# Ledger of designs, part 35: VH-VL binders against Uncharacterized protein C28H8.2

Target 1, 141 residues: Uncharacterized protein C28H8.2, of Caenorhabditis elegans (q09243)
Amino acid sequence: ANFISDPRSMFPKMVRTKNAFHFLQYFMGTFRRMFRNKTEMIEHFNYYDDQVKGTDCHIQEELDFARFKSYFDRYTRTHYNPEIRIIFAIMTKDSSHMTVEFHVTSQSWFGFEDHFHMIIRAVNDENVGWGVRYLSMAFNC
Short names: E, the ipSAE of ESMFold2; O, the ipSAE of OpenDDE; V2, 0.75 times the mean of E and O plus 0.25 times the DockQ between their complexes.

## First folded at step 22 (VH-VL; framework fv_bepranemab)

Design i1 (from y1 with light chain H98Q; at its last look DockQ between E and O 0.64; V2 from the best seeds 0.59)
Fold by OpenDDE, look of step 22:
Structure i1 (fold): chain C 141 residues (1-141), chain A 119 residues (1-119), chain B 112 residues (1-112)
Amino acid sequence: as target 1 above (141 residues)
Amino acid sequence: EVQLQESGPGLVKPSETLSLTCTVSGFTFTGYYIAWIRQPPGKGLEWMGIISHSGSTNYNTAVQSRVTISVDTSKNQFSLKLSSVTAADTAVYYCARSPWYDILTFDYWGQGTMVTVSS
Amino acid sequence: DIVMTQTPLSLSVTPGQPASISCRSSQSLLDSDGNTWLYWYLQKPGQSPQLLIYEVSKRFSGVPDRFSGSGSGTDFTLKISRVEAEDVGVYYCMQGIQLPLTFGQGTKLEIK
């Protein structure tokens, strides 16, 4: 995997780790922080896989990371009180890849309860550690 | 192609109930909110209410006592009912979509349907 | 309800010249999280409204960069750096900090 650092990334940056458990904990924490602080994703993810792609259950097109980030940033600014659960996490035998599904519930500022599933594929880079390769989001599906 | 289309009677008598349908296509509505917005002739826009995929609603207090917005998921249709209409309810009625990631961004609108309240 | 007040209500502009529309809210549109919920819509003649700007200054997808939004608190401005014929229509500001959502009266932009 080829990771790039966005110079716009701010502290706190995501801690690079080769420990899958720590990665998941931090990743979930990142979500909580984004919802709580209404900060942009770029502030929490300091390294990106330049091949990260995203899909949406209701948007019938593949999104690049920049576009997905924009959508998610907007979502977090309008939603509150996230509850994040891991539905499953599976890892390759060599611990080089991991697929994780999250279920997230939140409240819109209207007071509506919303939820989505997010699937990520993470790659464990030999030198850098775990990073997200792909995101897929299914909102209220 | 994303489409919203309003339909219903173009003429309603005073004191009767205005009933409109918004038919959506080209997208899965469960990822979006649907709002009803009306515009009297030559006037500005009035937000009437919004509905979530689960049927939760919020209404403009100005019409809350008379308005009902609902969804029929089996038909991909949303409905607006406005009871006890008067001439003041004469307007073009729009349904509009807002995506899950920005619930205030009305990114697609129907063409609107004109409803005239007259005896 | 929050009252949105636009000025002017009508504007005639020579093509290529700039235009500026003001929108004032009766209360601050800034929330406790630092977000400001002000939107701009354009309704072209015979058409439905379309989104131009969200959150004061963010251009919606496909919106030309000649459109820009600015402001804070209760005072906001939509600017068109070089007005084109396709920019003719009625512009509305909208607040989204609380329900009900409310729009300005609209500003009709015409070409001289």
Scores: ipSAE 0.427, ipTM 0.832, lowest interface PAE 1.1, mean pLDDT 87
Fold by ESMFold2, look of step 22:
Structure i1 (fold): chain C 141 residues (1-141), chain A 119 residues (1-119), chain B 112 residues (1-112)
Amino acid sequence: as target 1 above (141 residues)
Amino acid sequence: EVQLQESGPGLVKPSETLSLTCTVSGFTFTGYYIAWIRQPPGKGLEWMGIISHSGSTNYNTAVQSRVTISVDTSKNQFSLKLSSVTAADTAVYYCARSPWYDILTFDYWGQGTMVTVSS
Amino acid sequence: DIVMTQTPLSLSVTPGQPASISCRSSQSLLDSDGNTWLYWYLQKPGQSPQLLIYEVSKRFSGVPDRFSGSGSGTDFTLKISRVEAEDVGVYYCMQGIQLPLTFGQGTKLEIK
């Protein structure tokens, strides 16, 4: 297929939850499923705000949403059998902000074990619910 | 900025062990795999194997009985050893990296080092 | 092992004219998830290989848009819409669906 960008809409909007527990369950569930089903990627990345910014310990520049999606799209095509462990989830007392750290272990196509920690910071918008605003990744570091 | 540099003896006698190093700089190597690929004079490319930052390896079955790839993280160096060499092992030897997000793309290669097997 | 066969083995092109290089694999490079694992490299004279195209048709960073890749299954094509002097060298396809990774025998591109 020809790859054509649509300047009128970068990513379609999707309904989110305002419940913190449901957000974590859905976020982690869709994260895991995108390793098995590439069409699930749209569902997972709709939990990320369009203005999300990210970093990685191997990439000197800040990652925007499009680049982060591209890197994970390629990563999940060559990595299998993810094991996900939540290290912590901390929420402000007013339930407006959440920080979650989780660890992902997977096997690469070459048969190597790769792993990374991921820290996300999410904001509970009163109109749309929980969305990821910032993330930080540490691949094998 | 990103650099991979192979080094080795240039000339190796038949039946001996060929020993090469790949010194890397300009990137954090823990986010990359390192492959060894060789090219006999005037001929095509042969993938020999690949190593992770943690030392896990995968070898081409055609050479797996003779090849050892290793890493020394304190020196930012990757090594290739090929035992029991013959004239058929005469080639330019390259190291190349692949990134964590796309492990099947070799995005940077060293300049290569020529190894001749001759008595 | 998957055998990668390139045609032609050599090609002479007048500058500004198009060039087309074919690569055929002995087995399909399409996986069960719909991904196709075909890559193109260029080795300029006296240099190491450089990545041009990944996953059939995706240009690597810094590769001019006159390079394009296409194909499916077992048959793939690299096209150069307007050949320039800097494009001389040997072009290799590579498959990434099965170990060991294997390359085509190469296609030498020369200027007339």
Scores: ipSAE 0.721, ipTM 0.876, lowest interface PAE 0.9, mean pLDDT 87
ESMFold2 (binder alone), look of step 22: mean pLDDT 91; pTM 0.932

Design i2 (from y1 with light chain K58N; at its last read DockQ between E and O 0.76; V2 from the best seeds 0.78)
Fold by OpenDDE, last read:
Structure i2 (fold): chain C 141 residues (1-141), chain A 119 residues (1-119), chain B 112 residues (1-112)
Amino acid sequence: as target 1 above (141 residues)
Amino acid sequence: EVQLQESGPGLVKPSETLSLTCTVSGFTFTGYYIAWIRQPPGKGLEWMGIISHSGSTNYNTAVQSRVTISVDTSKNQFSLKLSSVTAADTAVYYCARSPWYDILTFDYWGQGTMVTVSS
Amino acid sequence: DIVMTQTPLSLSVTPGQPASISCRSSQSLLDSDGNTWLYWYLQKPGQSPQLLIYEVSNRFSGVPDRFSGSGSGTDFTLKISRVEAEDVGVYYCMQGIHLPLTFGQGTKLEIK
């Protein structure tokens, strides 16, 4: 599943860090804490551009940011004990773009272990800092 | 089109094992959980249990000692086995799916299959 | 187990008129994180159950806006603003906060 936004549309919800390392730390930190925590969820999604769109192999329709967030919200409410790890991270020479693949594990409501891969492409805006422009998720596709 | 279809013998003798199959199509079940729910004639619904794509299960304690839910990934089929059946197990049996992101939401159900326990 | 109690068990409604079904749980369906795990299903005559509402008030895809869910804690309500012939069937509430998942007795809706 790939979530792609228009490269010409970037409207950050907040000023973000311009340091790539801190961005990833905050991203993963809020990701872990947002499960069953509405406040942290809001914080986490502030790192996403609201123009992000995508598809999911298990969802027929293209997802805009609102729809994506809705499904992700349901996921976080019905899962616990999340863990997110970087598989790889590649940054452009000019430090303007970064591609990161994560591996995510969690337990479902019934205690089943779930995992999926998530790939993000982040953009470093000179004014507001790093934000997620593109996202791809794969849950047993 | 999303489809779930229950199949199996419509008649089972007391003390025997009820065996049903749920065949799914129109979606990749690896992104979903499958639950079994039954409904005695003229009665309400009873959740029996649920299984993940990896074969992990959770059962209703009321039937846990008698119930086994399994998956055959090669056939896109899920199975329900209920041992030592009695007349109380007479019901329409449904399989239903829930997405990986919301295990509690049964968004699509099979048509159900009637199973009568009688000598 | 959590006991789900629906009222009424049956109701007859004139087409175009509103309907209301109550569902009460023996204990709160609100968890410590602020989520409430109440669902509504409709089983039309001769058919399998179909999802109407998830988590109290969220309509499933394709469910008309005539249907609305509300409530909190142990008291929940499904409302139909104007009942149509296609709304005939048995409505069930379900809780998901504790295992096993349990359903209400069902409410049979008929048209006058």
Scores: ipSAE 0.855, ipTM 0.928, lowest interface PAE 0.5, mean pLDDT 92
Fold by ESMFold2, fold request of step 23:
Structure i2 (fold): chain C 141 residues (1-141), chain A 119 residues (1-119), chain B 112 residues (1-112)
Amino acid sequence: as target 1 above (141 residues)
Amino acid sequence: EVQLQESGPGLVKPSETLSLTCTVSGFTFTGYYIAWIRQPPGKGLEWMGIISHSGSTNYNTAVQSRVTISVDTSKNQFSLKLSSVTAADTAVYYCARSPWYDILTFDYWGQGTMVTVSS
Amino acid sequence: DIVMTQTPLSLSVTPGQPASISCRSSQSLLDSDGNTWLYWYLQKPGQSPQLLIYEVSNRFSGVPDRFSGSGSGTDFTLKISRVEAEDVGVYYCMQGIHLPLTFGQGTKLEIK
């Protein structure tokens, strides 16, 4: 089987970190840089599980990996100067699950300052490390 | 069931202020920008400006001195005021939305309302 | 302001035949990140505009695959592989690279 660059491929493209602190730094760092760097976009989404799901308050149906990638790919093309910070982070006692809330600020192409919150649930998979399993977004809601 | 509905007087006298309302329903408007776009009879489209859910605005420089776009979040309403109108402002006026994930795509438009500037 | 010029201004097409509409911009629509900000809208008779194509060649949700967009720099084309009765109306290109957003003057498509 040939390796396919599409994130929806049957073949995993990377092994992830099992360190929670490194995961969070990597997630935030690639998030900021992906706005102007396509390689960082690829690296950011490599930490999302293929079965990732979630919601946004403006999108009625449940979102999957392809939908998240499509929406963020389009969003980052018209937004600039992102800032991201942790509001809270909690982890289960066995360090197998983490819930993190981020606050994101950016400037739109129209010159408007926008913000939103993201809540992720990440799972530390025994074989591959931390990955985003669930993402909830709140764009001005 | 996304809906945008423009309303206002169909006739405005020269030199007066044109005032329109766009009422939105079927979506949570806070994830969208609202643009006003007009179309003179038999002519093409002119973008007039855009407003965020929080009231930040960007206007077409051609009308910037005369246009004000505002939002009333308690009523799900956006308004357009155009001062000092002339016959050149006779047009169908549309409001349209763009989503947070692609702010340059106007994915839903109102039906439009005709405004005639005449003595 | 970026001027968008469409040709032809009107087009009469036998049903089932292809149609092609040209849009030229007074400045390049290519940005420094390699993205090109050209859009197509259709306004059917008595209706408001509807989005067909975003960023040159991407069909908006629900748009039939007989519509395709192409082009680069300042020259862009919308093609309809086989025109149907529901395709009648006025087609507009729009640029999104510089404010103010500007539209072409429109191309009226009719069935003959």
Scores: ipSAE 0.743, ipTM 0.883, lowest interface PAE 0.9, mean pLDDT 89
ESMFold2, look of step 22: ipSAE 0.741; ipTM 0.884
ESMFold2 (binder alone), look of step 22: mean pLDDT 91; pTM 0.934
OpenDDE, look of step 22: ipSAE 0.797; ipTM 0.909
ESMFold2, fold request of step 23: ipSAE 0.707, 0.730; ipTM 0.874, 0.878
ESMFold2 (binder alone), fold request of step 23: mean pLDDT 91, 91, 91; pTM 0.932, 0.930, 0.931
OpenDDE, fold request of step 23: ipSAE 0.842, 0.705, 0.703; ipTM 0.932, 0.894, 0.890
ESMFold2, last read: ipSAE 0.647, 0.705, 0.675; ipTM 0.845, 0.871, 0.860
ESMFold2 (binder alone), last read: mean pLDDT 91, 91, 91; pTM 0.928, 0.930, 0.927
OpenDDE, last read: ipSAE 0.762, 0.729; ipTM 0.915, 0.905

Design i3 (from y1 with light chain G96A; at its last look DockQ between E and O 0.75; V2 from the best seeds 0.69)
Fold by ESMFold2, look of step 22:
Structure i3 (fold): chain C 141 residues (1-141), chain A 119 residues (1-119), chain B 112 residues (1-112)
Amino acid sequence: as target 1 above (141 residues)
Amino acid sequence: EVQLQESGPGLVKPSETLSLTCTVSGFTFTGYYIAWIRQPPGKGLEWMGIISHSGSTNYNTAVQSRVTISVDTSKNQFSLKLSSVTAADTAVYYCARSPWYDILTFDYWGQGTMVTVSS
Amino acid sequence: DIVMTQTPLSLSVTPGQPASISCRSSQSLLDSDGNTWLYWYLQKPGQSPQLLIYEVSKRFSGVPDRFSGSGSGTDFTLKISRVEAEDVGVYYCMQAIHLPLTFGQGTKLEIK
């Protein structure tokens, strides 16, 4: 399986970073900017492995890459002024895996402030660099 | 499994306050907004307002001075109060939900409850 | 408030024939990001409304593919390629570009 040339991917693949600080900087930066910029959304999803899996406590079924992309596309079009902050980050002793919890705040189209936590597990692949393998979304659950 | 159920009095006297409850089940409301939408007999739909899981509200300006929407998170219940009612407030009242990932779609509606304003 | 005007207000259609419903908004429903906030609902007799189409042309889950939406700016169309008996009811367009959310007057579809 070729992660950067999978025919199922509609996103252009870019060279990811192997540097943990740069990965978090780019992940958070593209996350913020994708709310108003479709090119940034494409770049943000370049940090997700095609086999990414995960959950949301309000959605019963397992979420995959296509579902995450669809939900974020819809969410970012009705929310504004995102803020994203690291709550914790922890890395395995061999520096090949990290788990990061983010707190996200945004303003909804109705003028409400929405908060949620987002937990990622990322893997530093020798050939491509850091990529998100697992994502959990938690809206006060 | 997803259910929304409106309840309240079928008859309310003019000038009094209409009070309705929307009871939800089959989903956790922290991921959803709840809207109230009404339909006078034989007529179209009017959006009255919407509430977040945390209790923030946004109301239609046409009814803003008379409407209060609230949530009781411990009971999975939302309420609508409409003060100073007149015959023009006679309608079927619906509650409907919108998911966090697409807050402008109302994907599930209750069956509605008819309220008649009459002396 | 944005006024949504539907035409016709009533249709009578033989099963298997196509139907077309127009919706016009008093202001553009296109936002600065290129998104258009037009929705279609169906209210079958004795039932609550159900979502058919979101964002002009996107079919909601479980909606038959004979329903399609199109349009831009202020002019929108819902089409049913082959009307079935279960399609009877009142169709509403809704805008979500500005508050308050507003609906069209409805178009009643009946079987001849």
Scores: ipSAE 0.703, ipTM 0.860, lowest interface PAE 1.1, mean pLDDT 88
Fold by OpenDDE, look of step 22:
Structure i3 (fold): chain C 141 residues (1-141), chain A 119 residues (1-119), chain B 112 residues (1-112)
Amino acid sequence: as target 1 above (141 residues)
Amino acid sequence: EVQLQESGPGLVKPSETLSLTCTVSGFTFTGYYIAWIRQPPGKGLEWMGIISHSGSTNYNTAVQSRVTISVDTSKNQFSLKLSSVTAADTAVYYCARSPWYDILTFDYWGQGTMVTVSS
Amino acid sequence: DIVMTQTPLSLSVTPGQPASISCRSSQSLLDSDGNTWLYWYLQKPGQSPQLLIYEVSKRFSGVPDRFSGSGSGTDFTLKISRVEAEDVGVYYCMQAIHLPLTFGQGTKLEIK
């Protein structure tokens, strides 16, 4: 698998691991950190596969990574205090693929409580480790 | 196609309640906030308030005591009620959409509906 | 409320020439996280407002690159490198650092 790698957006603390548990913990941590620091997604999630696709339950068409990133970046800038929970995590027997659903609750700029479900499909690259291949967001739906 | 359409009486008497409806189509409203913005003739824009899909509201303090924004999910409609109107409330009233991921931007607007307050 | 002040209120520009609109806020639009909440909207004649720029300098989808935003703190500028006929309308800046959201008076851009 080929991962998106921009030298300008390298996160020094990011470690690509073959351990699924560590990947999930890091993913969640990175997610929280992005909300806290209000930095762009690319600065934290540099382990996305270059073939990553995204969907939103309110958008009919599939999103490419660039468009999805734009949405997510703007979301993190306008929402605060995220609470992230794993709803489920399913891994293939050979540990090559994993599907994880997160539930995220946050407060909007207007003080409203919002929530969404996020589903990721991750691939364990033999050389690089875990990376996200697909991401879907379902906001209040 | 994303559409928002304001509707209601174009004429309201002073001291009465202005009532408008914003009908949306072409998108799922649960992924968006709806704001009401008005524009007096030849004047600028005034943000009146915003509502979430769950009915949570935030109002401009300038009109808070008189304004009520609500949602009817069964009809895909949002409502604006402004009580005790005066001539100062004469304006074009817009409803506008803001995505859940960027609630501070208004990416689609209705055409607006003119409301004149006159005896 | 935060007061937004635009200058000039009216601008007449020859097609192909640049235009510049200033927007000043009564207080800083920079939050503690380093984000600056300044937006630009355009209302073309007989139309509803449409988003041009968000967060000072980020072009909204579909907005031509001849539009650019800059500034910091309390002083912001919208620039059009080469004004076209379709750019005619009233430009508004908007702050979103504090509620209520507030707009500038608007700047009417006309073609000479």
Scores: ipSAE 0.625, ipTM 0.867, lowest interface PAE 0.8, mean pLDDT 88
ESMFold2 (binder alone), look of step 22: mean pLDDT 91; pTM 0.931

Design i4 (from y1 with light chain N35K; at its last look DockQ between E and O 0.62; V2 from the best seeds 0.00; counts 0 for: pae O 4.4 > 2)
Fold by OpenDDE, look of step 22:
Structure i4 (fold): chain C 141 residues (1-141), chain A 119 residues (1-119), chain B 112 residues (1-112)
Amino acid sequence: as target 1 above (141 residues)
Amino acid sequence: EVQLQESGPGLVKPSETLSLTCTVSGFTFTGYYIAWIRQPPGKGLEWMGIISHSGSTNYNTAVQSRVTISVDTSKNQFSLKLSSVTAADTAVYYCARSPWYDILTFDYWGQGTMVTVSS
Amino acid sequence: DIVMTQTPLSLSVTPGQPASISCRSSQSLLDSDGKTWLYWYLQKPGQSPQLLIYEVSKRFSGVPDRFSGSGSGTDFTLKISRVEAEDVGVYYCMQGIHLPLTFGQGTKLEIK
């Protein structure tokens, strides 16, 4: 992982873990909390690698983290009742990398039901633990 | 390149139905909501309604009884139908997209198509 | 429906000078979760509207930092620190807290 600074020092309320299971549980939990509490991504996903990129299977544009964060913040603000499931999770033998696909269903404030797949690639930093390096969303695909 | 293009007759008689099509390209519409917004000459903007990828709609109550927005996924087209038109419906009609993750952010618009209601 | 009221309706500004547009809503645009659903759009001459600001003060991607939004509740302001020729057009505020979405009357910005 390539962090400018240790997220733990910047955001002491967040827990960094070297345990993959705990990381996934925490990630899913924070994801749910974002929808429930309508808090911004930075409150929950500040352990992202600063090189995180966002993509969408239906949007032909790569989003940098700043833009993705802004969009996702608005998404969580405008969507409710998320149901999140792990579709798959694969880890390298040395437990240094993990790829996880989530399926998320939610309702927009317009009353539309939306679903998307979210793929994250996480890196287990030897010192600070797991962090997301890459994130991609696939809406209704 | 992302494109939205409105098309339809530029002239409609009173009491008839205005019918417009929004053709999209350069993106997969299933990742976006599509809204119709109109602008009478020299006036402001009026939001008419929005449609999801599944065809779910929400309409402005001001036109709800007369408006129908639909999607043809096979053609990448969205349609607007406005029945019983009057001179008050004369306007430039826009279609615009909003990302599913950024609702109400109309990031791309069509050029708009002028529709005049006149006998 | 929520009524959005802009002032002034017309503004003539010397290039390089600041501009300020006010938008007032008939009811609060603050939701129960603390988010304020106020947007600013610019429609340049002969063009479609384009998003400038969302959620009161957040600049949309590609929007120059000379644009800034502020306000709370029912009173909002769009500011341009140094107006440029490319800033000419009609500015609209929009509320998104309740359907139907509603726009202000628009403020026409011209260069002196």
Scores: ipSAE 0.044, ipTM 0.705, lowest interface PAE 4.4, mean pLDDT 85
Fold by ESMFold2, look of step 22:
Structure i4 (fold): chain C 141 residues (1-141), chain A 119 residues (1-119), chain B 112 residues (1-112)
Amino acid sequence: as target 1 above (141 residues)
Amino acid sequence: EVQLQESGPGLVKPSETLSLTCTVSGFTFTGYYIAWIRQPPGKGLEWMGIISHSGSTNYNTAVQSRVTISVDTSKNQFSLKLSSVTAADTAVYYCARSPWYDILTFDYWGQGTMVTVSS
Amino acid sequence: DIVMTQTPLSLSVTPGQPASISCRSSQSLLDSDGKTWLYWYLQKPGQSPQLLIYEVSKRFSGVPDRFSGSGSGTDFTLKISRVEAEDVGVYYCMQGIHLPLTFGQGTKLEIK
């Protein structure tokens, strides 16, 4: 099989859905599954644009695709039993952009329950489908 | 500038309770765990325990019966209390933080405070 | 508890020469997901420990590329390709796979 064609990706990217409800279901489902193993993490990050940008109030520098993937890889090493819920979802009238806030909970390796919020901005590209363009994370900020 | 600073008495009598504080600045501590780690003179490092931003704790079983770690979120302070101290508890005491994205990596440490247990 | 054993306990190196420090754990540090929970810290004279390496071989931010880590299972090595005066201090390995977290006894690096 032909698994790699992009220098930044070890696996071929999955073609994204153009349906907003399917995007949210798959984003949340793959988010939960990335805690299982690295293969599942690749499936989750297929819904992130390679040019994704973002912030976290505890991290001083601007975050990009590689940094988000690195931080989630480290987070999922020490956290278990994830739950992700939609707090709000707003779409533009032309259905080309959405903003979604999620609440995330998980159990840490030390046995503590941790919580944080994520706000994404996603864009429905005419050719590729929905992808995360911007991600803001707030661990109790 | 990320800073952690330990403070407390330099001398504690045997059988009494050692009390230390770790004052943090330059970061929002709610995104971090704080660990207490000590170093007896001429010896290596010993992890004593860790506390989450919500006050949950996990202690080294070797000291669990005597140690209490707590947080005061209004003052950006973390505390260590170690009861029934002996000469074996003489050490430099450090606080260290670990970030939400990697809770086993202690990326910043305080300067340490020396505590001597003697009569 | 997992015992971390370092060798040598002391090392004197001529500036510009390489140095190698070994760390052995009493149990495997490899988890079921294929991740290995080994860390290296440096405590320079009069300073607190600072993180050098996480996950066996990954350099922490700002750590020079002359530092490299390797190993698997129970046997690990920190190498300094070209020792500089600022590298003096005590090096500790730490395991993060099993509570309590435990450190090696330290390796003191000195300049000849």
Scores: ipSAE 0.584, ipTM 0.800, lowest interface PAE 1.6, mean pLDDT 87
ESMFold2 (binder alone), look of step 22: mean pLDDT 91; pTM 0.930

